VH-VL binders against Eukaryotic translation initiation factor 3 subunit M (eif3m). Designs and how they scored, part 6

Target 1, 160 residues: Eukaryotic translation initiation factor 3 subunit M (eif3m), of Schizosaccharomyces pombe (q09722r188to347)
Amino acid sequence: DDEQSFAFLLEAVKMDNSTADEAVRELVQRAVNSPKYFFFDDIVTLPPVQQLEQSTLQLLGILSGGMTDDYVSWVAENHAHCQHQKFDEDAIARKMKLLTIASLATQAPNNTLSYGDVAKSLKIDENEVELWIIDVIRAGLVEGRMSQLTKTLSIHRSSY

## First folded at step 11 (VH-VL; from w1 with light chain Q27E)

Design x3
Fold by ESMFold2 at other seeds, look of step 12:
Structure x3 (fold): chain C 160 residues (1-160), chain A 118 residues (1-118), chain B 107 residues (1-107)
Amino acid sequence: as target 1 above (160 residues)
Amino acid sequence: EVTLKESGPALVKPTQTLTLTCTFSGFSLSDRGVAVGWIRQPPGKALEWLANIYWNDDKYYNPSLKNRLTISKDTSKNQVVLTMTNMDPVDTATYYCARLDLGYFDYWGQGTMVTVSS
Amino acid sequence: DIQMTQSPSSLSASVGDRVTITCLASESIYSYLAWYQQKPGKAPKLLIYAASSLQSGVPSRFSGSGSGTDYTLTISSLQPEDFATYYCQQSYSIPRTFGGGTKVEIK
């Protein structure tokens, strides 16, 4: 299936630093567009990936440790690059919101993340926050319990 | 209320370096997602984009002028500075700074006219 | 570089007229296009972004449309304060480039 095909491609590039440029670009394209792939340190550190365009490396850096605002700033200068590389700007924007929540969750003091902090970081209305938290839990990045009364997420585990 | 204002010399001699300062208020480059850019307009001619600088210090230059341009910011002073080396009479123009929001210039300064002549 | 060609370079119109200005990009720009208004001696003012989105505070008589390489600014009923020069600008690719301008004058 698509997951097994991606996993095979990733392993092939990991094992062979001489991997053809087309295969390396396919790996990156599939990773950035995938709604299921989140751990970009594994990709950005690969020697064949480090030979790609600086704009692509900047995006991979944002995906590995940045937040939504980093992506919004980057994409505003890189629309043509995304078109040329077949990067799905909207899919990446959604991924960045999930990764931002996961990052906030990992750093949350007392394992408690306020809806206000999420809304501020994602630049969304607070009434949208629970839907995004459901999505980040379904993605497997965070485990926790929501409280609409206290407007918080109590974090049990963060995988990011 | 967002405002920007350009300052610098009105007259520059050929080969000299131009330094322009944009001072702004109503926003800060410490705010995530914000950027400031420079655009020029020769008398009676079209606008030409020069450079942008982002809150995270990412910088983008017009490739035709990249070797002549340097953009920097001082977030504590709400200032952005543009330098342009080796000025020539063809660089005579009104120079504007402007804020970027989502990649578009939504607030502009009044502009400053720079004349390059001996 | 993406060249932006505006048509017409100038036009004369009366108050109340519908005015259309065309901007042609040398390659597809995927609606990453802005329209600016500039009055003599003043800075440009953003009217339209993302090809069709109206900037806050801009009158609803201004609208933008188009896709691909062809974009249009429309003023549905020209007002006295609308006599100005109008510029399109693509934000798709570096360098950002502007059209040559369209001067809208009183007939």
Scores: ipSAE 0.784, ipTM 0.909, lowest interface PAE 0.9, mean pLDDT 92
Fold by ESMFold2 at other seeds, look of step 11:
Structure x3 (fold): chain C 160 residues (1-160), chain A 118 residues (1-118), chain B 107 residues (1-107)
Amino acid sequence: as target 1 above (160 residues)
Amino acid sequence: EVTLKESGPALVKPTQTLTLTCTFSGFSLSDRGVAVGWIRQPPGKALEWLANIYWNDDKYYNPSLKNRLTISKDTSKNQVVLTMTNMDPVDTATYYCARLDLGYFDYWGQGTMVTVSS
Amino acid sequence: DIQMTQSPSSLSASVGDRVTITCLASESIYSYLAWYQQKPGKAPKLLIYAASSLQSGVPSRFSGSGSGTDYTLTISSLQPEDFATYYCQQSYSIPRTFGGGTKVEIK
């Protein structure tokens, strides 16, 4: 089970600051590529992770608190780094869109997030927004109701 | 309409520091995802990338010149500044600034010729 | 650093000819490649990005292809305004590097 083996690896690195470099790199690679892992502050703060390359630390910082545009700018300068570290650029791009919606939902005034604001932030056509909102809800990052009449998401809960 | 324009001295002496300013319009470095870079071209020769600066102040330098280059921005003035230390006659070139979009230089300034000689 | 080798370094062609310029990278660059046109005394102009994507406002007679280390710019029917020097540039790895250029002269 990939979820159980990832959880074991994460716990092992948390409990042992002298963890071998290869195990730390495997943890990071699996976390950034995983469609199921979203909470990167738990990883970026680990002492052995802080010893990794600056490009990797920049990516982890973006995943813990940045938005899609931060990633798009970073990856434009880091394609070779991603290939060398076996970071899946497309998987991370998708994760960043979901995290961006979750961040917008947390900050939305009156618990209402417009489709227009999502489209602007993700730089996508407004007609694509509902599919992304469905995905962010299925990922468990946001709870809410969509309205095609008002082109908004009414937010009940955000976990990010 | 996106435009960029380079300004700075046309002549510098060896060992002096070159400071070039890129002034642009039609976009802002407050726009997320935008970057400006510098590229030079010695007379009759190929282009050489120097540095990029992003809207979020991330900076990237050509490693062969890293100790000599500093890039900075003033978002309120729509300006990017490149400083290059210890100029040498081999640094004689046309210097361009250009906008970066998705990692590619899509709009270029006209260039400014900088000659390094005694 | 990734070396970009263009060939030929120069060529002469007639209006209407199909022109092909090649760019070889010293290692795989995964299609992170641009083509630029530069006319005498002018700044470069972006033609193709991501190896094959045509920049807005560029005529469709320009096309890019290739993968891995081998990339090609094609002008399907050369026009009088196409005499220029063409450069490839990889955006895969820092430092970004340019090819040596291909000068296209209309005969």
Scores: ipSAE 0.776, ipTM 0.906, lowest interface PAE 1.0, mean pLDDT 92
Fold by ESMFold2 at other seeds, fold request of step 12:
Structure x3 (fold): chain C 160 residues (1-160), chain A 118 residues (1-118), chain B 107 residues (1-107)
Amino acid sequence: as target 1 above (160 residues)
Amino acid sequence: EVTLKESGPALVKPTQTLTLTCTFSGFSLSDRGVAVGWIRQPPGKALEWLANIYWNDDKYYNPSLKNRLTISKDTSKNQVVLTMTNMDPVDTATYYCARLDLGYFDYWGQGTMVTVSS
Amino acid sequence: DIQMTQSPSSLSASVGDRVTITCLASESIYSYLAWYQQKPGKAPKLLIYAASSLQSGVPSRFSGSGSGTDYTLTISSLQPEDFATYYCQQSYSIPRTFGGGTKVEIK
């Protein structure tokens, strides 16, 4: 199963700093492309990962603590790198939107995140926001209740 | 309204260092996702990309010129500066600065002609 | 470096003609391609980005198409103000590179 094999690969690389280059590159490629992997601090700090190309390290840094705009700027200069490393640009773009909402949620004053703030940060129409919030909740990054009446997300828990 | 304007010397001697300033209005490099780049065009020839600088201070250079180019920004002054060392007559060109949005140059300055001659 | 080869290098056409300019990349550029118009003594103007997307304020007679290595700019009905040199530019790989240009002369 793809999830279980990824978990074993991650643990294998964590346990051995001299892990073969092929395994390290497979780990990064699968993590970056996975619609279900979000916690890149665990990957970027691994010594074998730190030996990878500078462009790859920049992307991992964005996935660890950046926003959608950081990725859009980076990918505009790195399309060829993504192609060579088999990074799925669209999968990463979607992941970055989910991570951006999760970041906004952890910073939201009074545990309330407005749809307007999400729309502004993602550069999308406000009418699209609720579907993205559903996705970030289904991804397990945020726990909360949506209100279409107030156009807000009341945050109960953020995992990011 | 977005505008960009290049300024710098019209004449440079071989081996000298060229410094060009791009002053812009209608946008800021504090705006997330925005960048400014430099492109040159020798007389009667095609355009050549030189360098880009992003809102987050990420910088990208044409590898053939990387050791000669430095790009920097002053966000408070709405300026981007390009420095090019060891100028040669083949560097004679019109130099443009342009805004980069989503990877494409959507607004250009009028250009400044730089002649390198002994 | 990805070499961009434009053809033709120049052409003459009458007002109302359909004009087609081609750009061949030395390797696949995955539609990361822009078209610019440059009039004498002026800066380039962005017409098309992402191979086929029309820039705001550009007349709909301009269109872009293509994929892989082969890209095309089409002017469906040439107007007097379209006299210019046209450049393609790939944004797929560093360094960004431009085609040699196509000069469109109105008969």
Scores: ipSAE 0.802, ipTM 0.912, lowest interface PAE 0.8, mean pLDDT 92
Fold by ESMFold2, look of step 13:
Structure x3 (fold): chain C 160 residues (1-160), chain A 118 residues (1-118), chain B 107 residues (1-107)
Amino acid sequence: as target 1 above (160 residues)
Amino acid sequence: EVTLKESGPALVKPTQTLTLTCTFSGFSLSDRGVAVGWIRQPPGKALEWLANIYWNDDKYYNPSLKNRLTISKDTSKNQVVLTMTNMDPVDTATYYCARLDLGYFDYWGQGTMVTVSS
Amino acid sequence: DIQMTQSPSSLSASVGDRVTITCLASESIYSYLAWYQQKPGKAPKLLIYAASSLQSGVPSRFSGSGSGTDYTLTISSLQPEDFATYYCQQSYSIPRTFGGGTKVEIK
């Protein structure tokens, strides 16, 4: 059971600052690749995680507070690192788009996020935006209501 | 229209520091996701990558030269600056700056020839 | 560092010929490879990125293929303006490295 084993691994690393390197690397790999894990502040602050290589720490920083463009720039210089660490570049790219929308939603003035702003930030066609918004709502990162009439997302809650 | 142009001295003496400036237009390092890099080519030889700098000030250097290279940017002037210390005759080359898009150099300056000799 | 070995180092061909240039990486580079054309006295020009994707404005007679360690640039019908040196370059690992070049001479 991947959810239970991940939760156990995270708890084990939280409880013991001397956790074995293999376990710390497995935690990071699983968190980074998981389509269900989004809260990287909990991981990046762990002392054993802070001992990992700089490229990994850069990625975790991007996942905890960056945008899609930060990841695209980083991965262009880190393809080999991703291969060596078994980081799934496409899974991370998708996660970064969801996290970017969640960040935009949290900061949106008047709790209203335009499709145009999403398209600009994700560098996608505006006609693709609704599919991404559906996915970010499905992921539980944003609660809100889409309007085709105004091409906006009215935000009720943002969890990110 | 994207353009880049290199400027700097044509001649330096061994041990001196080379400073090259890339001035560009048609894009800005204020634009998220953009980067500029430096590549050199000794006469009649293959190209060698030197360094990249990103819009967010992330920097990457060729490890064989990293203690000699410093890359920086002035976003308000649309400039990227490369310094290379302790120049040697083997560093004689044409130096190019280029825009980086998704890891590939899609627009190049015309290059500037730098000769290192006494 | 990943070594990029191009072959041949030079070739001569006639207008209209199909030209094939190969690039061998010292380890797998997962298609993170570009091809550049450089004419005498000029800066390189990007032709192909991601091993097989044609850069905008590049004639369709240029194509790229390959995977793993072995990559190929093909010019399907050589034109007089294709006299140049061609370089492959991997963007998989730092440092980015270029092949030694293949000089294509017409006739």
Scores: ipSAE 0.815, ipTM 0.919, lowest interface PAE 0.7, mean pLDDT 92

Design x3
Fold by ESMFold2, fold request of step 12:
Structure x3 (fold): chain C 160 residues (1-160), chain A 118 residues (1-118), chain B 107 residues (1-107)
Amino acid sequence: as target 1 above (160 residues)
Amino acid sequence: EVTLKESGPALVKPTQTLTLTCTFSGFSLSDRGVAVGWIRQPPGKALEWLANIYWNDDKYYNPSLKNRLTISKDTSKNQVVLTMTNMDPVDTATYYCARLDLGYFDYWGQGTMVTVSS
Amino acid sequence: DIQMTQSPSSLSASVGDRVTITCLASESIYSYLAWYQQKPGKAPKLLIYAASSLQSGVPSRFSGSGSGTDYTLTISSLQPEDFATYYCQQSYSIPRTFGGGTKVEIK
């Protein structure tokens, strides 16, 4: 029921731009920490969200259009902010890797994303890439077929 | 090989503006995740952080000095520039630039001594 | 601002001694702490990051430990090249702040 509680909160804030500050902060905290929520344009554009702290707005901007390196740079200056806002730095780091792969998939020429490009963008060993691609597919962000022979992902659909 | 070098005036008069340039090699501010910061050390005293600038132009300043500091970069020249207004004798210090790696200063320049005196 | 209280301010030791330097933060910093070595006329050199991780090229006689507010740099067997001033620095909260330094001198 946490999924339905989150959906109710999101709809409440969408419907009323005078929503109480506590509810807006809870919405943001739950969205950034959730392993299931990926569509931050819907949150960052809400008027009551835009009144939050600049550091929080920076994070939401990274989640809506950035990549892993943007987050790594931001968090290095914002550890205290994350503690105060109860943002789970590790959960957000994992989310950013999935979002980065989804962004690369959308931009991939000929709908083919190389494992080498993923490894470079995530700053991981190429032998770790397959697990991350499985996770991005299970998250519903990308549909495609993996090939260890060519070390590529052939993209059928990208939802991001 | 990563190197950084500070340049600027050795002597500044009170109320003048100090401009320091950090020129570096072995890395580029075109590289995602790269940052450069400035730290100063008054003679015989502890270090004080001043400002950081990131590859994506994000900037962070010591709040006690934020009205006096401006940090900028020129990626094509591998340079970071720090400007500090309204200099005072208390600002006499060695000024260092340093690269940030994962939030820590892993490579430092040799430093440049700036004396603020009439 | 997080105050970093470093102790002792100075110590005298002989080659071969075990040296311990402490750093107390005014609030929890969650291991976002670095240790630097600075020799006279030189820039600081990073020794330890993330409280306990040894920087590349730093001798294994250096180690860092601690959590919460209390952090320690240990030199297991002091060498002639280790006589220097040591600084801790927190990277948890802006502004980044440094300890006052510990000068390690020849006895």
Scores: ipSAE 0.817, ipTM 0.919, lowest interface PAE 0.7, mean pLDDT 92
Fold by ESMFold2, look of step 11:
Structure x3 (fold): chain C 160 residues (1-160), chain A 118 residues (1-118), chain B 107 residues (1-107)
Amino acid sequence: as target 1 above (160 residues)
Amino acid sequence: EVTLKESGPALVKPTQTLTLTCTFSGFSLSDRGVAVGWIRQPPGKALEWLANIYWNDDKYYNPSLKNRLTISKDTSKNQVVLTMTNMDPVDTATYYCARLDLGYFDYWGQGTMVTVSS
Amino acid sequence: DIQMTQSPSSLSASVGDRVTITCLASESIYSYLAWYQQKPGKAPKLLIYAASSLQSGVPSRFSGSGSGTDYTLTISSLQPEDFATYYCQQSYSIPRTFGGGTKVEIK
């Protein structure tokens, strides 16, 4: 139900560039906090969204094409902005890790992504990598098979 | 071992522009997530934050000084440069550069004393 | 700007004493707070980050606590090397701001 109302809000803002500021801010807040929404280029390019604060536009840019470290650097200077906008810093941090893996998977040579590369990009211990890969697969961003023997993800499909 | 060192003039005349260089080792601004900032301390007084620059070239300035400050980096030389225009005797302070990691200043240079007087 | 008010501005203490320094923020800072130690002629040294997390290499006699607007640095048993000035600093909002300092002196 909340997913249906979000989808209608997104489509309404896409169709009408004069949408009220409150609705635009609600769209952005719901999108950045949602564990299920990943495609931020559709949002960041909307004219009414482009009128939002520079800090918000920076975050949307990071979500549309950045990596985890871009977010970690941004949030270190924007804690107050997140509180004011009701952005859930931890939810966004988790989303950025999933998006980072999806980006690595899309560009992986020979459709093979090493656990070591994931660990370095996310700045996590390598023994945590499989849980994150499971989560990115469950999010529908990547299809593939894990191999503990080779410590790699063989990528069949990447939707991101 | 992480080290930072400030360099620049010890004496500046009022209205002149101050240029300070932070040279560091043990880390690089090509390392994702890393930043360097500048903080000053007038003699016997509290610390004041000036500016930060991040590995991805994002820059943040103290709003009270934003029109006077410019921060830049040269990643290949492991240097960060702070420029402060229109110096005044109240700007007399020890100027520190420091590494910013996860939002906190974990390593500091020894500082350089800058006196502004005619 | 968020004002950081430290209390007391100075205190005298003996080796072995428990020392408590308070930092009050003018608005909630959600534990985005650091404590620094500074000795004369030296740069500040990070002791505590995120209100309560001990920086690597800092003795366990230092601890941080608090939430909201009220934060405390505690030194459980003061040592000779702990006589210094202590500063709190919030990293919640730009500009980052420091407290006025607390000078801990030998009795």
Scores: ipSAE 0.785, ipTM 0.909, lowest interface PAE 0.9, mean pLDDT 92

